# Ledger of designs, part 2: VH-VL binders against StAR-related lipid transfer protein 5 (STARD5)

Target 1, 213 residues: StAR-related lipid transfer protein 5 (STARD5), of Bos taurus (Bovine) (a1a4m6)
Amino acid sequence: MDLATAAQVSEAVAEKMLQYRRDKSGWKICREGNGVSVSWRPSVEFPGNLYKGEGIVNGTPEQVWDCVKPLAGTLRAQWDENVNSFEIIESLTDTLLFSRTTTPSAVMKLISPRDFVDLILVRTYEDGTISSNAANVEHPSCPPNPAYVRGFNHPCGCFCEPLPGEPNKTSLVTFFQTDLSGYLPQSVVDSFFPRSMAGFYANLEKAVKKFFG

## First folded at step 3 (VH-VL; framework fv_tocilizumab)

Design a11 (from t08 with heavy chain T102F T103R)
Fold by ESMFold2-Fast, scan of step 3:
Structure a11 (fold): chain C 213 residues (1-213), chain A 119 residues (1-119), chain B 107 residues (1-107)
Amino acid sequence: as target 1 above (213 residues)
Amino acid sequence: QVQLQESGPGLVRPSQTLSLTCTVSGYSISSGYSWSWVRQPPGRGLEWIGYIYYSGSTTYNPSLKSRVTMLRDTSKNQFSLRLSSVTAADTAVYYCARLEVFRVYFDYWGQGSLVTVSS
Amino acid sequence: DIQMTQSPSSLSASVGDRVTITCRASQDISSYLNWYQQKPGKAPKLLIYAASSLQSGVPSRFSGSGSGTDFTFTISSLQPEDIATYYCQQSYSTPYTFGQGTKVEIK
């Protein structure tokens, strides 16, 4: 994909992410506790759900971003149990790139390993918020691999937001909108994402403490 | 339903500027998509000219880039094509079309406007 | 620029026949390939996008397959209204380019 085509796709993804962040309607809470709220609504992108996680992480925005960023030097695979590997396949700019992520098996191996090929845009906003904005694409270097079930991310990512007056705390809002593909029981899919998102926040909290004190 | 309609002069003199407008109904051009021009010389195939993304950024076919300008008028829900320094080789049916940006395909087309370059 | 080559340039078939058109890209475009139908005097109409996805409202007799550089478009049972020129188009990289077209006629 050339820069012009990729820029067009990624801008559209980032705009959908802002819409998700700002739109308060239609969300159904499916899990809350330990300072984390997980809610969902039906996706308009595919026959599945859009999940939203909201939580405050004890760490500066820079520390939290270093743990979650989809860029060179990321700490993500070192702590995130849902990420087996993260590879940058091609960088078009410092903030626009193609990645391949692999996931381990999950739910007592009921969900086999997946791989995901995404176009990712990193944006910084005037209030200091940094966002990752990702969606599935195809890349010639990453055809379907028989060792993995190819999954598809619809617009997804996070907003890593500073909190005025609280420099050592970060508001992290995440959106998961994933087609896991393959035949999976609906009950497994419906239970997986809320649990996975809550676990993501708990593990991130521990990772920030481990890497930054 | 979404509809696109081309308008503008059907005859342009060599060396002058070809100017066409596409009027869009049923969807706001400032709300999404890229808005494109594609041409077809008589009896030949299709050639993509360029697009204007709904935010205003443009991308043009390098073969035409030095002569092409695309603009949008969000108040009239229109976008336009200007092609300068025309020759007989620019004689074609000109289509406006909507480009879906995620999977990158043209889903709605105008009926086409024939522009003949002749003295 | 990515060059798109279609074969055949024209074909003639009977109603009910299976019709196959191929399209080759000069480089790997993954599945970023679309197919359009154009009837005389009309604008092109999208039939297939992303190599194999059928556009809403398009009859199921039309299908697409392939990835990388080699793509196929099929009409499983040709109908009289299918007389048209068919174009492939790569959407992987600007400038977006079209094949030269395949004219489909009925015997």
Scores: ipSAE 0.766, ipTM 0.897, lowest interface PAE 1.2, mean pLDDT 93

Design a12 (from t08 with heavy chain T102L T103Y)
Fold by ESMFold2-Fast, scan of step 3:
Structure a12 (fold): chain C 213 residues (1-213), chain A 119 residues (1-119), chain B 107 residues (1-107)
Amino acid sequence: as target 1 above (213 residues)
Amino acid sequence: QVQLQESGPGLVRPSQTLSLTCTVSGYSISSGYSWSWVRQPPGRGLEWIGYIYYSGSTTYNPSLKSRVTMLRDTSKNQFSLRLSSVTAADTAVYYCARLEVLYVYFDYWGQGSLVTVSS
Amino acid sequence: DIQMTQSPSSLSASVGDRVTITCRASQDISSYLNWYQQKPGKAPKLLIYAASSLQSGVPSRFSGSGSGTDFTFTISSLQPEDIATYYCQQSYSTPYTFGQGTKVEIK
């Protein structure tokens, strides 16, 4: 992909993320507890669901971003049990890159290891919010690999938002629309994401405390 | 529901500037997509000229870049093509088209406007 | 620039026949390839995008396949209304480029 095409794709993905964040309609709560809410609605991008996670994390926006950013060489793979690795395939700018993510097997090996190839755009907004904005793309150097089931992230990402008057707290809003591919029972798919997202927030809280005190 | 329609002079003299306007109905050009021009010389294939993204940024075919300008008029829901220093080689049917940006394809096209470059 | 080469330049077939057109890219474009149909005097119409995705409202007899440099477009059962020129187009990198076209005629 050239820079012009990639910039166009990533800008459109970022706009979809802002629309998801601003649109309060149609969300159905599927899990709630310990200060974390997980909601879903049917995806308009693929025959599956768009999931939204919301929670407050005890850490500054920068500290939380350092733990959650889905980039190679960061803290994320060290604590997130749902990720094995991130690698940079190609950097187009300092905020726009192609990345490959691998995930471990899950649900007693019912979900085989997956890999994902994504275009990722990092945005910082005027209010200090830091966001990741990602969607699946193909890259010639990363064709399907027989050792992994190739999965597809439809527009996804997160917002690490400052809380007015509470500089050591962050509102973290996450969006996932993941096509795991393969032949999986629908009940396994439908239960996996709500549980994984709730666990993600709990583990993130511990990680921020561990890495930043 | 979305419709694109080209308008502008069908005859342009050599060395002058070719000017075409695309009027869009059923969708606001400032709300998304890239808005493109594609041309087709008589009896030949298709050549992409360029696009203007809904935010106003432009990308042009390098073979035409020095002669091409694209502009948008959001109040009229129109975007335009200006091609300077024309020659007989610029004789073609000119189409405006909408470019879907995530999957990158042209989904809606105008009917086409034949522009003949002749004295 | 990425060059797109179509084969054949033209073909004649009978109603009900399976028709296959091939498109080759000068470099790896993954699956960033679209197919368009153009009838005489009309604008091109999108049939297939992302190498194999059927555009909404397009008959299921049209299909696409391939990745990398080699792609195929198939009409499983040719209809009289399918008489047209078909173009492939790469969407991997600007400038976006089209094949030279394949003219499909009925015998």
Scores: ipSAE 0.688, ipTM 0.868, lowest interface PAE 1.6, mean pLDDT 92

Design a13 (from t08 with heavy chain T103Y)
Fold by ESMFold2-Fast, scan of step 3:
Structure a13 (fold): chain C 213 residues (1-213), chain A 119 residues (1-119), chain B 107 residues (1-107)
Amino acid sequence: as target 1 above (213 residues)
Amino acid sequence: QVQLQESGPGLVRPSQTLSLTCTVSGYSISSGYSWSWVRQPPGRGLEWIGYIYYSGSTTYNPSLKSRVTMLRDTSKNQFSLRLSSVTAADTAVYYCARLEVTYVYFDYWGQGSLVTVSS
Amino acid sequence: DIQMTQSPSSLSASVGDRVTITCRASQDISSYLNWYQQKPGKAPKLLIYAASSLQSGVPSRFSGSGSGTDFTFTISSLQPEDIATYYCQQSYSTPYTFGQGTKVEIK
């Protein structure tokens, strides 16, 4: 995929992410606790759900970003239980790249390992917010691999937002919109994401403390 | 529903600038998508000219880049094509089209405007 | 530039026939391939995108398949209104390029 095509696709994904962030309608809370809320609404991108996680993380925006960033040097795979590996396939710019992520088996091996090939754009906004904006893409060097079930991320990512007057705290808003593919019971799919997102925030809180103090 | 309509002179003299406008209804050109021009010379296939993204950034076919300019007029919900230094090889039906950017396809097309380059 | 080659350049078939058109890319384009129908004197109309996804409102007799460099477009049961030229188009890399077209006529 050339830079012009990738830039256009990724900017459209980033715009959808901004719409998700700003649109307060239609969200149904499915989990709350420990300063984190997880909510969902039906996806318009695929027959499944869009999940939103919101929470304040005790760490500077830079520290939190180092734990979640989809870029070289990320700490993501070292703490995120849902990520076995993260590989940059090709970088078109310092902030626009193709990645491949693998996930371990989940739910007592009922969900077999998946791989995901994504186009990712990192955006920085004038208020200091840094966002990751990702969606599935096909890349010639990453055809389907028999060891994995190919999954598909629809527009997803996060907003890593500074809090005025609280430099050691970060507002993190995440969006998961994932087609796990394969022949999975719907009840397993519906229970997986709320638990996975709540776990993500709890593990991120511990990771920031572990890596930064 | 979304509709696109080309307008502009159907006859252009060699060495002059071809100028076409696409009027869009049913969707704001500043709200999304890429807005594109595609041409078809008589008896030949389709050739993509370029697009202007809803934010204003442009991408042009390298074969035409030195002669092409695309602009948007968001107040009129229009985007335009200017092709300079035309020759008989630029004779074609010119289509404006909307480029869906997630899966990258042309989903809505104008009816086409024939532009003949002759003296 | 990525070159798109269609086969055949033209065909004649009877109503009810299965019609198959192929498209070959000069390099791997994954599934970034679209199919358009162009009737005489009209603009192209999108039928299939992302190699195999049927555009909303398009009859189910049209289908697409393939990935990488080799792609197939099929009309499962040709109807009189399907007389047209069909074009494949790669959207993997700019400049976006089209095949030369396949003209479908009824015997």
Scores: ipSAE 0.508, ipTM 0.814, lowest interface PAE 2.8, mean pLDDT 92

Design a14 (from t08 with heavy chain T103R)
Fold by ESMFold2-Fast, scan of step 3:
Structure a14 (fold): chain C 213 residues (1-213), chain A 119 residues (1-119), chain B 107 residues (1-107)
Amino acid sequence: as target 1 above (213 residues)
Amino acid sequence: QVQLQESGPGLVRPSQTLSLTCTVSGYSISSGYSWSWVRQPPGRGLEWIGYIYYSGSTTYNPSLKSRVTMLRDTSKNQFSLRLSSVTAADTAVYYCARLEVTRVYFDYWGQGSLVTVSS
Amino acid sequence: DIQMTQSPSSLSASVGDRVTITCRASQDISSYLNWYQQKPGKAPKLLIYAASSLQSGVPSRFSGSGSGTDFTFTISSLQPEDIATYYCQQSYSTPYTFGQGTKVEIK
């Protein structure tokens, strides 16, 4: 994909992410506790669900971003148990890149390892918010690999938002919209994402304290 | 539901600027997609000219880039093509088309407008 | 620029025949390949996108396959209304480019 095409695709994904963030309607809470809420609604992108996580993390937006950014050689893979690796396939700009993510087996090995090939745009907004905006793409150097089940991320990512008057706190809003592919019992899929998102926030809080505390 | 329609002069003199407008109904051009121009010389194949993204940013075919300008008028729900310094080689049917940006395909097309470059 | 080459440039077949058109890209474009139908005096109509996805409202006799550099478009049972020129188009990189077209006629 050339820069112009990738820029257009990623801008469209970023716009969808803003729409998800601003749209207050249709969300159904599926998990709540410890200052974190996880809600869902049916996806319009595929026959599955869009999940939203919301919580306040004790760390500056920059510190939280350093822990959550989905990039190779960063802190994310060190603490996030839902990720095995991030690999940069190609960087088109300093904020637009192709990435491959691998995930471990999950749910007593009912979910076998997956890999995901995504186009990722990092956006910084005027209010200091830092966001990741990702969606699946094909890349010639990353065809399907028999060692993994190829999964597909539909528009997904996060917003690391500053809190007025509280510079050492961040509002973290995450969106997961993942087609795990393969043949999985629907009950397994429906329970997996709420649990994974709640665990993500708990582990992130510990990671920020470990690396920046 | 979505319809595109080209309008503009069918005859342009050599060295002048070709100007066409595409009127869109059924969808707001500022709400999404890229809005594109594709041309077809008589008896020949299709050539992509460029697009204007719903935000206003443009991408042009490098072979035409020095001569092409695309603009949008969101109040009229229109986008336009200006091609300067025309020659007989620019004689073609000009189509406007909507470009779906996620999977990158042209899903709706205008009926086409023949522009002849002749004195 | 990515060059798209179609074969054949024209074909003549009977109603009910299976028609196959191929398209070759000068470099790997993954599955970013679309197929359009154009009838005389009309605008192109999208039939297939992403190499193999059938556009809504398009008859199931049309199909696409392939990835990388080699792609195939098939009409499983040619109908009189299918007489047209068919174009492949790569959407992997700008400038977006089309094949030269394949004219399909009834004998």
Scores: ipSAE 0.126, ipTM 0.720, lowest interface PAE 5.9, mean pLDDT 91

Design a16 (from t08 with heavy chain T102F T103N)
Fold by ESMFold2-Fast, scan of step 3:
Structure a16 (fold): chain C 213 residues (1-213), chain A 119 residues (1-119), chain B 107 residues (1-107)
Amino acid sequence: as target 1 above (213 residues)
Amino acid sequence: QVQLQESGPGLVRPSQTLSLTCTVSGYSISSGYSWSWVRQPPGRGLEWIGYIYYSGSTTYNPSLKSRVTMLRDTSKNQFSLRLSSVTAADTAVYYCARLEVFNVYFDYWGQGSLVTVSS
Amino acid sequence: DIQMTQSPSSLSASVGDRVTITCRASQDISSYLNWYQQKPGKAPKLLIYAASSLQSGVPSRFSGSGSGTDFTFTISSLQPEDIATYYCQQSYSTPYTFGQGTKVEIK
């Protein structure tokens, strides 16, 4: 994909992410506790759900971003139980790149390992918010691999937002919109993402303390 | 229902500027998509000219880039093509089309406007 | 620029026949390939996008397959209304380029 084509895709993804963040309608709470709320609504991108996680993390926006950014060579794969690896396939700019992510098996091996090929745009907003904005793409260097079930991320990512008056705290809003493929039972899919997102926040809190506390 | 419709002069003299407007109904051009021009010389195939993204950024076919300008008029829900220094080789049916950004396909097309370049 | 080579340039078949058109890209474009139908005097109509995805409202007799450099478009049972020129288009990199077209006629 050339820069012009990738730039238009990534801009459209970022606009969808801002729309998800701003739109308060249609969200159904499916899990909450320990200061974390997980909500969902039907996706308009595919026959599945868009999940939203919200919580306050004890760390600066930069510290939280260093832990959550979905990029190769970072802290994320060290603490996130839902990820095995991130690989940079190709960098178009310092904020726009193609990435391949692999995930381990899950739910007593009912969900076999997946890989995902995404275009990722990193944005920093004037208020200090740092955002990842990703969606599935194809790349010639990463055709389907028989060792993995190819999954597809529809517009997804996060917002690491400064909390006014509290510089050591971050409001983290995450959006997960994943087609796991493989014709999994709907009950497995419906239980997996809320549990996975709640666990993500709990493990992130520990990771920020471990790496920056 | 989304509809695109071309308008503009059907005859242009060599060396002049070809100007066409595409009027869009059923969807706001400032709300999404890229808005494109594609041409087809009589009896020949299709050639992509360029697009203007709904935010205003443009991308043009390198073979035409020095001669092409695309503009938006969001108040009229229109976008336009200007092609300068025309020659007989620019004689073609010109289509405006909507470009879907994620899979990069043209889903709605105008009916086409024949522009003949002759003295 | 990515060159798209389409074959055959023309074909004639009978109603009910299976028709196959091929398209070759000069470099790997993954699945970023679309197919359009153009009837005389009309604008092109999208039939298939992303190599194999059927556009809504398009009859299921039309299908696409392939990835990388080699792609095929198939009409499983040719109908009289399918008389048209068919074009492939790569959507991988600008400038977006089209094949030269395949004219489909009925005997």
Scores: ipSAE 0.780, ipTM 0.898, lowest interface PAE 1.1, mean pLDDT 92

Design a24 (from a01 with light chain A50Y)
Fold by ESMFold2-Fast, scan of step 3:
Structure a24 (fold): chain C 213 residues (1-213), chain A 119 residues (1-119), chain B 107 residues (1-107)
Amino acid sequence: as target 1 above (213 residues)
Amino acid sequence: QVQLQESGPGLVRPSQTLSLTCTVSGYSISSGYSWSWVRQPPGRGLEWIGYIYYSGSTTYNPSLKSRVTMLRDTSKNQFSLRLSSVTAADTAVYYCARLEVFTVYFDYWGQGSLVTVSS
Amino acid sequence: DIQMTQSPSSLSASVGDRVTITCRASQDISSYLNWYQQKPGKAPKLLIYYASSLQSGVPSRFSGSGSGTDFTFTISSLQPEDIATYYCQQSYSTPYTFGQGTKVEIK
């Protein structure tokens, strides 16, 4: 993709992410505990679900962002059990890039390793919020690889939001909208994301303390 | 249902500016998509001119970039094309079209407006 | 610019025949290729997008395949209303470019 085409795609993804964040209708809570809530609604992008995670993390927005940003050479792969690696395929700007993510096998190897090719836009908003905004794309350098099942992220990412009056705390809102592909039992797919998102927040809190505490 | 309709003069003199407007119904141009112009000289193929993003940013075909301006009027749900310094080579049917942003395709087209450049 | 070359430039076939048109890109465009139908005096109509996705409301006799540089468009059983010029279009990189068109006629 050239810069103009990629900028167009990424701007539309970022706008969908803002709509997900602002739209309070249709969300059904599927997990709550330890200050974290996970909710879902049917996706309009594919025959699956959009999941939303919300929680407060003890760390500044910049510290939390350094732990969660889905970019190569960062802290995320070191602590996140759901990710093996991030690779920059091509960088169009400092905040717009093509990335390949690999994931390990999961659920006693019932879910085999996946890879994902995404266009990622990083945005910083006037209130200090930092967001990742990603969606699947094709890139000639990353055709399907037989060692992995190619998965597809529909608009997804996160918002690392400052909390007024609490500079060492961050509101983290995450959106997962993933087609894992392959032939998996639907019950396994439907239980995987709520569990993974709740675990993500618990592990993130430990990671922020480890790297910045 | 989404509909696009071109309007503007069908005859332009050499060296003048070609000006066309596309009126959109059934969808707000500020709500999504990119809004595009494509032209077709009589008996020839299709040439993409450019688009305006739903946010207002523009991208033009480099071969035409120095002569092209695209604008949107969100209050009228319209977007427009201006092509300056026209010559006989600019004689064509001009189509407005909606460009789907994620997989990038033109899904709705206007009927087309023939613009003849002659003295 | 990415150049798109269609083959053949024209063809004549009988009703019920399988018609195949090919399109070649001058560089790898992954799956960012679309197919349009244009009847005389009318605007182009989207039939296939993203190499192989059938546009809503388009008859299933139309299909697309391919990726990278080589793409194929097929009409499985030609109907009289299918007489038109067909264009491929790459949407991988601006400027977006079209093939020269393939004119399909009935014998």
Scores: ipSAE 0.757, ipTM 0.896, lowest interface PAE 1.3, mean pLDDT 93

Design a27 (from a01 with light chain S31R)
Fold by ESMFold2-Fast, scan of step 3:
Structure a27 (fold): chain C 213 residues (1-213), chain A 119 residues (1-119), chain B 107 residues (1-107)
Amino acid sequence: as target 1 above (213 residues)
Amino acid sequence: QVQLQESGPGLVRPSQTLSLTCTVSGYSISSGYSWSWVRQPPGRGLEWIGYIYYSGSTTYNPSLKSRVTMLRDTSKNQFSLRLSSVTAADTAVYYCARLEVFTVYFDYWGQGSLVTVSS
Amino acid sequence: DIQMTQSPSSLSASVGDRVTITCRASQDISRYLNWYQQKPGKAPKLLIYAASSLQSGVPSRFSGSGSGTDFTFTISSLQPEDIATYYCQQSYSTPYTFGQGTKVEIK
């Protein structure tokens, strides 16, 4: 994909992410505790759900971003149990790249390993918020690999938001909108994302403490 | 329903600027998609000219880039094409079309406007 | 630029026949390939996008397949209203480019 086509896709993804963040309607809480809430609503992008996670993390926005950014060679794969690896396929700019992510088997091996090929845009907003904005794309270097079930991320990512008056805290809002593909029981899918998102926040809290103090 | 309709002069002299407007109904051009121009010389195939993204950024075919300008008028729900320094080779039916940006395809097209370049 | 080559340039078939058109890209475009139908004096109409996805409202006799550099468009049972020129188009990289077209006629 050329820069012009990729820039267009990524801009549309980022705008969709802002719409998710600003739209307060239709969210149903499915998990809540320890300062973290996970909500869902039916996706308009595919026959599945859009999940939203919200929580305060004890770390600066920069520290939290260093732990969550979905990039190769970073801290994320070291602590996130839902990820095996990140590979940069191609960098178009400092903030726009094609990435391949692999995930381990999950739910007592009922969910086999997946891989995902995404276009990722990193954006910084005027208020200091740092966001990742990703969606599935195809790339010639990453055709379907028989060792993995190819999954598809619909617009997804996060916002690492500064908290006014609390420089050592970050509001982290995450959006997961994933088609796991394959033939999975709906009950397995419906239980997987809320648990994984709640676990993500708990593990992130520990990771920020481990890597930054 | 979404509809696109081209308008503008059907005859342009060599070295002049070709100017066309696309009027969109049934969808706001500032709400999404890229808004594109595609042309077809008589009896020949299709050539993509460029697009304007709903935010205003533009991308043009490199073969035409030095002569092409695209603009939008969100108050009239219109976008336009200007092609400068025309020659007989620019004689074509000009279509406006909507480009879906995630999967990248043209889903709605205007009827086309024939522009003849002659002296 | 990515070159798109269609085969054949024209064909004649009978009503009810299976018609196949092929399209080749000069480089790997994954599945960023669309098919359009154009009737004389009219604008192109989208039939297939993403190599194999049928546009809503388009009859199921139209189908697409392929990935990479080689793509196929099929009409499973040709109807009189299918007389048209068919174009493939790559949407992988700008400038977006079209094949030269395949004219389908009924004998």
Scores: ipSAE 0.741, ipTM 0.893, lowest interface PAE 1.4, mean pLDDT 93

Design a29 (from a03 with light chain S31Y)
Fold by ESMFold2-Fast, scan of step 3:
Structure a29 (fold): chain C 213 residues (1-213), chain A 119 residues (1-119), chain B 107 residues (1-107)
Amino acid sequence: as target 1 above (213 residues)
Amino acid sequence: QVQLQESGPGLVRPSQTLSLTCTVSGYSISSGYSWSWVRQPPGRGLEWIGYIYYSGSTTYNPSLKSRVTMLRDTSKNQFSLRLSSVTAADTAVYYCARLEVLTVYFDYWGQGSLVTVSS
Amino acid sequence: DIQMTQSPSSLSASVGDRVTITCRASQDISYYLNWYQQKPGKAPKLLIYAASSLQSGVPSRFSGSGSGTDFTFTISSLQPEDIATYYCQQSYSTPYTFGQGTKVEIK
């Protein structure tokens, strides 16, 4: 994909992410507790669901972003149990890149390791919000690898939003829209994302404290 | 082989609560999916009532929400529908159905139970 | 609520005919549309989900297409056992809503 095409695709993905963030209708709560809510609605991108996580994290937007950014060489792989690695395939700009992510086996090995090839755009908004905006792409340097099942992220990412008057707190809104592919029992897929998202916030809270507290 | 079977009174008096149970075999209701109720007045079309997710969370049709309660009994592998303050307009065949939540479709249905609301 | 309108309300065709039913949503539902078959006295049976995906065990003569607001369901070669009422259903947003049904009869 060339820079012009990648820029257009990433702009469309970022616009979808803003629409997900602003649209408060149609969300069904599937898990709630400890100040974190996970909700879902049917995806318009694929036969599956769009999941939304919401919670307040005790850390500055920059600290939280450093823990959650889905980029190679960052803190995320050190604490996130659902991620094994991030690799930069190609950087088109300082904020636009092709990435490959690998995930470990999950749910007593019922979900085998996956890899994902994504185009990622990092945006900073005037209010200080930092966002990741990602979607699957094909890249000739990353053909299917028999050690992994190729999965597909539909528009996904997060918003690390500052809270007015509380500089050491961040509103973190996450969106997961993932086609895990392969042959999986439907009940395993249905339970995986709500549990994983709730666990993500709990583990993130510990990680921010570990790395910055 | 997943099977769903409705049971409950076929006649309910106006102003009373309609109560139906769906017994599921071949799959544990606590292991996945959403478990749903859909009704059909005689000679009319289908109306979705609501569902209970395998974890216990519920979503109801807003037109019925004030009158509807759905519950699980995981020890009996059953889920139930309670519809309060019934009128003749609630006369219908009531189906329980399994809802696949990711792509949202009803794949297995009970045979249906006719409930008549009459004095 | 999203309203679903089916056309025609009823049709009669001969065995071997191609039968087409249409369904229109009152707003964009992408491809989140299902088709069900209901025979008299029976529960509905899922035939097609996600506008065009054939349910396991359903004969290949049944197909679906469309996206957005306009959808089509087709029986490529009508068989006697296909006498039934067919319903579309949007799965885009709760409350889930159904079309009014299309009754298919054989001449």
Scores: ipSAE 0.009, ipTM 0.432, lowest interface PAE 12.9, mean pLDDT 87

